# VH-VL binders against c7peq0: the designs that were tried, part 10

Target 1, 252 residues: c7peq0
Amino acid sequence: MHNKIYNSFIDRKAKGIKSFAVLIDPDKVNPADIADLAAKCTAAKVDYIFLGGSLVITNHLDECVQQFKTLCDIPVVLFPGSPSQVSRYADALLYLSVISGRNPELLIGQHVLSAPAVKKSGLEVISTGYVLIDGGAPTTVSYISNTTPIPSDKDDIAMCTAMAGEMLGMKVVFMDAGSGARKPITESMISRVASQVSAPIIVGGGIRDAEKAYLNCKAGADIIVVGNAIEKETSLIKEMADAVHAAAPVLK
Short names: E, the ipSAE of ESMFold2; O, the ipSAE of OpenDDE; V2, 0.75 times the mean of E and O plus 0.25 times the DockQ between their complexes.

## First folded at step 1 (VH-VL)

Design f7 (framework fv_latikafusp)
Fold by ESMFold2-Fast, scan of step 1:
Structure f7 (fold): chain C 252 residues (1-252), chain A 119 residues (1-119), chain B 108 residues (1-108)
Amino acid sequence: as target 1 above (252 residues)
Amino acid sequence: EVQLVESGGSVVRPGGSLRLSCAASGFTFDEYGMSWVRQVPGKGLEWVSGISWNSGDTRYADAVKGRFTISRDSAKNSLYLQMNSLRAEDTALYYCARTPYYEGYFDYWGQGTLVTVSS
Amino acid sequence: SYELTQPPSVSVSPGQTARITCSGDALPEQYAYWYQQKPGQAPVLVISKDSERPSGIPERFSGSSSGTMATLTISGAQVEDEADYYCYSADSSGSYVVFGGGTKLTVL
């Protein structure tokens, strides 16, 4: 089966099972710390490891992917900041189209340039409608976007954008306040999007504690992604994973 | 291809007013936040003001709040800074700068336009 | 009130490693950015989000941040790297941005 990771997203969503992903930036992580980090993720029952971050071409991606693949059995999914962030050793690639903006390079241009390398990699490709939400300038940043985010209180614009992405064939919707966001995406916006789309919804950016992760799941998020808070305090991995897993509905 | 060109800098007496303009080209103007950053010749950089892509949010450094007004015109691909009640300490080269996020980091800068407040 | 503090100058010989520091109380929670400015020219972004190098910036430039201090490192500094370097970050609220005072790098 060519869609193993995507099938895990839709199968878990169908059962009402919530997933937790840890986002790691290969350019920022110290290789000596990877073994400890992988052990903590395994002990906490983290569902996915997302690797990505920099808009700069990295030479360390393959090494980082292989270290995680050797040290644990958690699926490794690429969350790329540029076309060059492709590693054949990962389990899947989130092929991000920034549908919240009007930059043709981020909608399709960079994809055209990267397609031959992505095809050659043999990676499972998961088309992803990326919806960048304003997490509070100037602290809102994104790994893949050089475009204007949707305002944090414009729930219907986010909803319509996600719906359009789904109808255009995007398999997954990713709502991101951006790395280093001051404010996470509101439960109201997540609920509004979740009410109109069937695709798995990934939510990330600005999530600092277990309560917010739990509330986002209750609002309709299927996968919660945390990077910056975990980078600063790795003890949060278990707290957040437990909260996300506890958010499963009683009947599904 | 991205180009930012400032204009409007001049010599003005204290208490006077001046309007700076910045003409943007080579990108979709209404997808980006914009800022004004100033620099006294030979001295450091100081952020002055920022405006969101849709003009829904504007922010000002404490030194200029209440005296300066930032605005933009998407139809003309232009950014403006209306400066009132000018003081000697406002003397500086004023840069127009583009941000991918409202008041985030600056990825492109103009050449600057010189404002001198002197009596 | 919030301030980013840099040394006013750093001197190295060609081929030596230059390190420019930036300290600020909000840096544990806010990203640092680094700008290079040569005389008569507009600033150029050389490091983004603590450690990311923008496209076109030589690989000898790198950044890091730990606690209240961010560092710009130029490994094997070259004469063309002579410039003023400014760190840039948000205050703790994220509502305002501030530049450091600037560091004049001399490569002789």
Scores: ipSAE 0.000, ipTM 0.381, lowest interface PAE 18.9, mean pLDDT 84

Design f8 (framework fv_latikafusp)
Fold by ESMFold2-Fast, scan of step 1:
Structure f8 (fold): chain C 252 residues (1-252), chain A 119 residues (1-119), chain B 108 residues (1-108)
Amino acid sequence: as target 1 above (252 residues)
Amino acid sequence: EVQLVESGGSVVRPGGSLRLSCAASGFTFSSYGMSWVRQVPGKGLEWVSGISYSGGSTRYADAVKGRFTISRDSAKNSLYLQMNSLRAEDTALYYCARDLEYGGNSDYWGQGTLVTVSS
Amino acid sequence: SYELTQPPSVSVSPGQTARITCSGDALPKKYAYWYQQKPGQAPVLVISEDSKRPSGIPERFSGSSSGTMATLTISGAQVEDEADYYCYSTDYSGNHGVFGGGTKLTVL
C-alpha cells in the first residue's frame, strides 16, 4: 500500500507541525486564474490543495487537478461531495464517511457503489470520519448529505462521534461547519475532540480570519481548511498560512 | 474555446518522411498530455502516440515504434509527429488530441490532417 | 496484441434503449472511455472513467463497467444519436492506448 499523503499527515502531527489547506471548487474557479492561485499558494507555503465541492463535474475536476500538479509541487487531495468525484491525477482521496449522521448511504452505501472505480483509479485512499457541525445556516453540504448536523455547542457528542470513527478504523477525522457557515466550529469542541483521538484532525468551515485559524490550531486542529474566505480575498492565503504555521501545540 | 489545428498532411511515397504539426489554443497547453490518433478513411480509430505534459515521457503503438517520434514545444503551444520509413498502412487521417491523462484518453480533438502513402 | 471487442452494429427504434458493450481482459484494472463519431466529424467524448458524463452530454447517455465488460447505455435513443461508438482503454502495462473496433448505432 502507498500511503504517502497519509504518512505526511501523521509525521507532521507527530512533530507538532500545523498544516494549512486551501479548498478549491473546480466548478467555481476560472481556469485562467489557476496559475496565479498556484503561485500564491506556493509563495505562502500552503501544505495541501483540497479539490472538490458538493456539486462538481468530472471534466472540470480533471483539468483543475492537472493544472495544479503542473504549476506547483503542493499535494492535491480530493475532497469529494460524493464518493464518485474521483480524478486519478490527484495525490490522494479523502474517502468520507458521514459519521455524524444516520444516513446509511453516506456511512457505507455510496462507498460500496464507488469502491471499484476508486480502486481502479490507483489513488491513495484515506478513510475519513466526516463530522458535520451546525454552522448556523443550512448549507449545500447539509442538503447534499441529507443529514442533521451535530449542534454547535454539543462538544461531547462530537467527541464521542470522532472516537467511534477512529475505533472503526478511520484514519482521519474531518470536522466541518460547511461552506457558507455563519459561525465556525468552537475551540472548545476542537479541544474536546483532540483530547480523545490520536488521528489527524482536519477543521474547516466558517474560518474568515488568521486569528481563528491560529486559535483552532492551538485548540488541537492539525490541518486547517479554508475555501469561502479566499474566494473573496486571495491575499488571506498568506496571512492564514503564516498563522497556522506559527501555532504551537497545546500540551494541557 | 479549446482549439487544436493539425497541419502537414501530404502525399508521400513508401519509405519517405513527413512531419505533422498541431497548433493548440484556448487552454494552458503545458498542463496537458497530448496524443496522436489516426483513422483510415471509413475504418476505426487507432491510437498512435502520446506525450506527457512536460515532454519527459513518450509512448508509442507497436505499429509505429522506432519509426515515429512525438515531441512538443510548450512555449509555442505546438505538438509534432515526425514520421519516418512510411508504409502504405500509415495512410490515414491523423488527429491531434488533448489527453485527460497522458496515454490517449482524449477530451478534445482537432479536425485531422490526411496522410497518404502511395506508390 | 491486446484488443477491445465491440459488436459491429446495434439497431434500435426511436425511444428504445441502446446498449453497446466493450470487452477486454484489462478492464477490471483500467478505466473505459466512450467516443461518438458522426460522418466527417472528429470523435466526441461522451463517457469518461467508466461512468462519468462530460459537461454538455445529454442525460440519456450513461456508462458502466463490471469485470471484463464495459457498457454504454443510451436511454430513449434519438435519431441524432446515430453514429459510430468507440470504446477506449489501455492495456495492462498502461503504455498503449487501445480503441475498440467501433459499433455502428442505427436508430430506425
Scores: ipSAE 0.000, ipTM 0.381, lowest interface PAE 20.9, mean pLDDT 85

Design f9 (framework fv_latikafusp)
Fold by ESMFold2-Fast, scan of step 1:
Structure f9 (fold): chain C 252 residues (1-252), chain A 122 residues (1-122), chain B 108 residues (1-108)
Amino acid sequence: as target 1 above (252 residues)
Amino acid sequence: EVQLVESGGSVVRPGGSLRLSCAASGFTFDDYAMSWVRQVPGKGLEWVSGINWNGGYTRYADAVKGRFTISRDSAKNSLYLQMNSLRAEDTALYYCAKGSYDSSGYYYEDYWGQGTLVTVSS
Amino acid sequence: SYELTQPPSVSVSPGQTARITCSGDALSKQYAYWYQQKPGQAPVLVISKDTERPSGIPERFSGSSSGTMATLTISGAQVEDEADYYCQSADSSDTYVVFGGGTKLTVL
């Protein structure tokens, strides 16, 4: 049993190296476009490919994972809409517990039901404290789970929630403004969380340009994940990757 | 007022070693990447090495890989370049430079020291 | 790796416009930065991100970029502008920093 992907999160954070992840929804991507997308991610030095974003992972998940793994060497990490849907061909699974909410199904219930299948898959499992922040639009999690996001200006609530998740054994903290977010998480909130937790911090939702990705890294994010903007304009992959990598202030 | 003051430049024989230092002041040293850039007398600028804000990541030009080591000391606000197995081609004025990033994440040198001369001869 | 090419010298009379070019394939995808170096002095950043003028740099300095070429323009060059000018960029496939060979500007 290995923790290759998690160890990469920890090692890169320790070195001050920032990581960029491209989020791809298997339900929305055309299989014929995957080769071009994989080539663009490789050329841009994308660090991780996150696959997910659907309420229910489609029958195309295995195909999508295998295509990326045959076309490039970038690690593929599952970011599922439901923990019961997995692909054994991926490198790791972000096993999300929605610690910002009080829905027992999203805290532990669905995990209890999915655990045997996850174990049988042989996937590296990365326990993830998922902190949903209000992005100015209703999210899939909010709609379906009756889970209330933390208000966008309540930095201390987000900070205490992330600290609790870390103390309860979560390996990483994921701060997410959610699918369709109108506004991204503030640098102030990211900084407050980063000041109190040692776990790698993943930040996503509402990031539309390279400047915001850069500023989030400067505030303390370790991994930036972008999906919606990339789906609309794939040329942004290189620009955003460059900004993220530059925020660990290494001479390029 | 940002100031970078290099020292340690000297005359050394081929195969010898030398350590350069750069004392930084006027900015929060631990927030910025630092680099060494050299200039052969009468020639252009050549980037030598870079180090990120916390010292966890370093980069080297191909010409110096395996021979030079860049490091930093937060307690002393200082940047160093350990130069081993020196060659005649390493003769140059060595500048300490402070890195900065624009809003799109592109790196550039916003402040430079006055340089310290390294001469490798006979 | 790749190279950035500059003309070795440019000469203008005081008050004339000086134009210094920098060419390289990487410039179609990466920003150009310009440095001024006077004899016996350290380089000074005069243009960042193709077109942006840092605080303290006279308004007669401007930058532009088109395709694989970046240009530093000094409108109404003054005697104190006499210096060596260097462009800088990064490799689009590798994040190494690259300097141009430098251009000596003579303002008589």
Scores: ipSAE 0.000, ipTM 0.405, lowest interface PAE 15.4, mean pLDDT 83

## First folded at step 2 (VH-VL; framework fv_olinvacimab)

Design g1 (at its last look DockQ between E and O 0.01; V2 from the best seeds 0.00; counts 0 for: pae O 12.9 > 2, placed apart)
Fold by OpenDDE, look of step 2:
Structure g1 (fold): chain C 252 residues (1-252), chain A 120 residues (1-120), chain B 107 residues (1-107)
Amino acid sequence: as target 1 above (252 residues)
Amino acid sequence: QMQLVQSGAEVKKPGASVKLSCKASGYTFTDYYMHWVRQAPGQRLEWMGRINPSGGDTNYNEKFKSRVTITVDKSASTAYMELSSLRSEDTAVYYCARGLEYSSSYFDYWGQGTLVTVSS
Amino acid sequence: NFMLTQPPSVSVSPGKTARITCRGDNIGDKSVHWYQQRPGQAPVLVMYYDSDRPSGIPERFSGSNSGNTATLTISGVEAGDEADYYCQVWDTSSDHVFGTGTKVTVL
């Protein structure tokens, strides 16, 4: 169904269920890796596979998506570095607008160019307000996007940004400290955003352990996304998944 | 060489407060969590709380949440732990310990410990 | 609350193998860390992520974790290994949890 993935976000959020997403870069995995990851994710009851990279240099996107779809029943959601990174085989696409920045290309320009291809793909498209938060070091996202992230201590700016995104009709808010972030997003910031936004909140970047994942959920994150930490230590998949699934939302 | 150096022993009366310090050296202070763990005589280690020196966010053991405050002075690479409303059962050696990763949930370096004695 | 249970004591002769267990519900799904605490000293990390050794820890220290039991194994026990050993995990309900501790005595 055209809104199956989004509806799952909304439904789970409404029920107070927290979700764990594993982020996989197609350029960093081979078929053997995918098989292993699929198995581990399934065993850990991972809720979503987020597939995407900043550059996606290789045409492995389709293959990766197909492999995951074959090996497990976990929804595959495209989390592209560019709106043009599309595979018709995925379950949904997060259509990201970098609303934390003031780069017109990342706000709408690239979307205009990719729109025909995205439409043709037949994918569920989930309009997403992407909010880049300073992770303590330049990330690939910040560098490529040439945008200035929101300072990590500016909760109000993040809040207002997310609010604006939601009011503009974006269905999901994605707060990201970026790949390789040294500093994950604070619970304070997440709480501040969550207090003013009804849309599902995805949080990623710099989450390295189950505790942080859990605390982010408690602060108001609906979906936790982890990539780098899992790449280094696949055993964390289960621990983080369990932590996320055990978490409850904060009172607004 | 990485080191955590704690303040000296304390003797307090019941109802008083104590503030301990832990000075870090040999690494980037803001890159790691700082935890506080105590150990009563003949008892197991007990986690009290942690602070992210970078952002200042804290997490406390529910048991101590109402009485413990962990802070940092980034300029001095020093973490502090204040425990209020002291009781005799708070008599223990208090350790600061570095948390390697947010997720690692282990403590790779420990201070030498600070004995806090609470007696009337 | 999540609890970790260790035997109060383990006695071992020099050169023999000591096994220290840490029991917890589904502890095999968690990462277990171990600390050595000699008398009058601060704890020292001797094992992390079930089986990884920190730099400086000899190979005769090993770890495993499955089911409801994690185990720290010390082969070729030496007098200097006499200490209290604590397992530790993180849990959503209890945060950082330490085991009850095991006193290893070298006979």
Scores: ipSAE 0.154, ipTM 0.714, lowest interface PAE 2.8, mean pLDDT 91
Fold by ESMFold2, look of step 2:
Structure g1 (fold): chain C 252 residues (1-252), chain A 120 residues (1-120), chain B 107 residues (1-107)
Amino acid sequence: as target 1 above (252 residues)
Amino acid sequence: QMQLVQSGAEVKKPGASVKLSCKASGYTFTDYYMHWVRQAPGQRLEWMGRINPSGGDTNYNEKFKSRVTITVDKSASTAYMELSSLRSEDTAVYYCARGLEYSSSYFDYWGQGTLVTVSS
Amino acid sequence: NFMLTQPPSVSVSPGKTARITCRGDNIGDKSVHWYQQRPGQAPVLVMYYDSDRPSGIPERFSGSNSGNTATLTISGVEAGDEADYYCQVWDTSSDHVFGTGTKVTVL
């Protein structure tokens, strides 16, 4: 089925079901630990595995995707540092445009170069408006994007950026403080964006405990993605997944 | 050098309010959540609520939600907790406690405690 | 509401091992933290994330957590370890929950 992964985002949002994604960098993960990680994600009922890094190392990416696909049934979604980071074995690709920035290469330039290969891959391609939020310190993402993050207290700028991305055709909004962020995105900013955007909202960066994951969902995030905290403490996978799945949508 | 210094003991009648203070020093006040935890005589610790000093966001234990208000004065690096409509069962030692940097997993530093006695 | 239950007391001879249990439904799925409180004093963090020690806590303190039981273990018990001990978790329905407390006495 066309758009299987995107339709799961939409269907779960429509039902008020919150999703938990584990972010894994294939260049940083120890291959010997992947079996244990896949088992923990399965036991915790993790909804998506996001795979991505700053570099394109096709051999490592393909191998990592195939290991997860062999070891569990969790959808594997590519979260690339550049549009050319592709594995045909994944279930979908978040095709990111850094709409918060003023770098034309990350807005559309690199996509022009990668589009033929992305099309030939046969992957489900999910247009994603990527909104970088200041996480209290320089991050790998802020350097790679060569752009100024939206200040953490500028809720209206984040909201307008996400609205514009949706109006321009982005199917998903990804609000990210960046891996290694000192502080996560505020619940106030998430609520502001969620109040004006119908697209599924992914939130990540600086989330260190189950309470913050839960509160982000209550604020209006649809998908919570966590990488760094889980790399340091894999026992958090179950606790965070449980908290995300227990969150209720805003009903009244 | 890190310190959480709380206001002194209070004696109150039922129906009154009490406002306790907790002055922080030796760290960046706005980077850490501030919690209030109480302990009735011979009883376990009981979490009352917390505030994020950066944005002022609060979260309260449902048991106290209608009677507790937690605030901060950023310029004085001071958190406050006000408990209204006091009852004899509110007699307890009240602690302020610091959370982690942008996390509420556990409480790594505690004030000395403030005894509040509610008696008529 | 989420509940954490501890034995009211544990007696241990100097140099022996004290085991303090904290029971809760599926507590093994949560991060458990432990506090020591001496009479008239504020609590002090002695264990976090089940088994991690804060700086300054001796290695004879250890922790584990699985199933319905978390355990704080103090080996080589000293007179200075005599105190009340509380476990703590976070829960979606109850927020931060402390255990009922265990008085450790060193005889």
Scores: ipSAE 0.640, ipTM 0.833, lowest interface PAE 1.7, mean pLDDT 89
ESMFold2 (binder alone), look of step 2: mean pLDDT 92; pTM 0.943
ESMFold2, look of step 3: ipSAE 0.632; ipTM 0.838
ESMFold2 (binder alone), look of step 3: mean pLDDT 92; pTM 0.944
OpenDDE, look of step 3: ipSAE 0.000; ipTM 0.498

Design g2 (at its last look DockQ between E and O 0.01; V2 from the best seeds 0.00; counts 0 for: pae O 11.4 > 2, placed apart)
Fold by ESMFold2, look of step 2:
Structure g2 (fold): chain C 252 residues (1-252), chain A 120 residues (1-120), chain B 107 residues (1-107)
Amino acid sequence: as target 1 above (252 residues)
Amino acid sequence: QMQLVQSGAEVKKPGASVKLSCKASGYTFTDYYMHWVRQAPGQRLEWMGWINPSGGDTNYNEKFKSRVTITVDKSASTAYMELSSLRSEDTAVYYCARGLEYSSSYFDYWGQGTLVTVSS
Amino acid sequence: NFMLTQPPSVSVSPGKTARITCRGDNIGDKSVHWYQQRPGQAPVLVMYYDSDRPSGIPERFSGSNSGNTATLTISGVEAGDEADYYCQVWDTSSDHVFGTGTKVTVL
């Protein structure tokens, strides 16, 4: 099916239904723990599994995708640290352009090199405007890529960046404080961006508890992605999923 | 080393306001949410609200939302809670409590408490 | 409207085990935190995320949470454990909620 995952993003946004995604880094996850993670995600009704991160040194991606696809029915969406890191077994790829930065390799250069492999993979490709927000400390992405995140208190810069990305054809906006961020993106910034874009908004980085996940949804995020907190405490999966799902409008 | 020191006991008449302070030391004040929790005599703890000192965002228990204001002075590492239109049922010990770094899940450090007595 | 109910009191002999329950609808799906409050004192965090102990809290303190019941367990109870104990969760409808409290008496 064409655009199945993207259509789920826009259909749920149109209905006001919020989604919870668990981010798994293939280089950090212990393969012995994947069965337990898949079971917890299934029990919690997690909407998506995002696989990837800002730095993936080893090629465990295919194995990880195949394990999750075997162990549960949750869609697996690639969140690659490099556009060349793809797995044909996944359901979709977030094809990220780091539009918050001015590094031409992250804007389009790496994409030119990866596009033949991405097309050959047969994956659903989701054009994603990746907006990196300062998370209180340099992140792996900002350090390795030599890109400057948007300051955490510059709501209008984040809003204009997302708006420009949408006008240039990005289907999704991904606001991210980065893996290992010390502070999450403010609700003020999320609200400012949400007021000006129609694209689904993914928010991640530094989210440590269910209250913040819930408040981000109320501020206008459509998809909440959590990785670091889940890595430390997998019992949070159910609580965070419940909080995100409770942010949906009550049907009459 | 880490410490939350609250202002002294207060006696107020119904209809008045009270503003309590909570001075933090031994940690980076702006990295942690500050909560206010009260306890009427012989009763359970009751959460009133929090402030994120970094940006000044607040969240209040709906029960108190119309009467409570939580503020900070970042340069003094001090949080304040003002409760207006006091009633006799507001007689309680009021605590400030710190959350985890950029998280509001639980309260890992508490001030000594401030008794507010509202007598008619 | 989210409610957390605890038994009003628990009596336990020194060296034995106290179990303090905290009941709420589907509380097993929430993170439960526990506080100890000695008479005239501020509360002290003794358990968080159901079963994690803060630094300085003895191994005798443990926690569990499933279904509709969370439990704080104190083994090898000492006189110094005599206090009021409160559970706490966060809830989308009621924000931060404390339990009704349990007075633990050591005799």
Scores: ipSAE 0.713, ipTM 0.866, lowest interface PAE 1.3, mean pLDDT 90
Fold by OpenDDE, look of step 2:
Structure g2 (fold): chain C 252 residues (1-252), chain A 120 residues (1-120), chain B 107 residues (1-107)
Amino acid sequence: as target 1 above (252 residues)
Amino acid sequence: QMQLVQSGAEVKKPGASVKLSCKASGYTFTDYYMHWVRQAPGQRLEWMGWINPSGGDTNYNEKFKSRVTITVDKSASTAYMELSSLRSEDTAVYYCARGLEYSSSYFDYWGQGTLVTVSS
Amino acid sequence: NFMLTQPPSVSVSPGKTARITCRGDNIGDKSVHWYQQRPGQAPVLVMYYDSDRPSGIPERFSGSNSGNTATLTISGVEAGDEADYYCQVWDTSSDHVFGTGTKVTVL
């Protein structure tokens, strides 16, 4: 139904279950890659496939989504760099507002423009507060949007930002250090945000090993997203998934 | 250029109320929060509350919540702070201060302060 | 409730460096602001967001914040720097919180 994916987020969070999401850039994979990834994700019991990135270079989104849907039963969630990047074949769309920045286009402007297409698609739309954290390297989002990420050592700023997003009615908080981040988000920041936010918390960027994934979960992350590390080494999928799934519930 | 000018010193009896004013000039009054901070003799600064002049919404220190009321007159660019049920320990200099953020705010401009003395 | 603790006093000779500390649990995760208050005067902002100086504040004023301690540093201390100094943060449980204050005396 129209809230199936969101309800899964809420249900798993309520039960203390941690989820692992593999991030795939449609522009970086071919059909053979997709087949391999689908198989590995299935074997590792990956919870979600996130499709998208900060930049879409090619119009391969529909095909990519359809291939994954054919090859595995894992929910496919769109994680677009722009609200206009939509495929009706996906299971849901994270409708991202960059609330860490002050660019009106990324707060609401692009959403206004994309709203008719998104509505027409019939997709489940999950309003998402996107919180960009400094990962020690410029991100595509930061560069394109000319937004400044939240400093990695300012937990309260991240917390207040996430709180505001939630109070504005955003259903999910996505904390992201960005693709290729040198510094992943700290456990202290995650725990600080988690202490004040009831919405599911997605954490991504710069996670390179199972230990970090596990620690992020222990700190309060509900969903761990990994892309770059897996692109380099697909064997990490199983290891990271196991670590995330082994993480104990976090109590607020 | 930018100034916050507060009302004059007050002497009150215990149980009475006092209402102080803070007139702002040199900037757009509704663009910034107005805070009230007090300082008892020889004591540290103590935050009391803020008001958003644009919408009139307020937030108070829990310690004063039952006795303090902060208001504004936008037409006069003036903020007010009323403290009721005065006690001797309310004797202090009271400052208004401009805040730049909704949260995690710092105070870049201060009034000159108003001494309130509560004595029998 | 969040609390900020400062040393009651710091004494320094003219031309030397004064360091005023502000301690709080994981204060490094917060933005710390500093105020100077001369006798009989209103506070003046001298540092914001840990290390940013307002216009008109000399470069000899600097700030840092990490771990459990924020520090205001005054190099080349002058007689006019004699004042009370307060650190300040915002906290979800306590809203705006000021430190206990430090009296800087120039010998």
Scores: ipSAE 0.006, ipTM 0.511, lowest interface PAE 11.4, mean pLDDT 91
ESMFold2 (binder alone), look of step 2: mean pLDDT 93; pTM 0.947

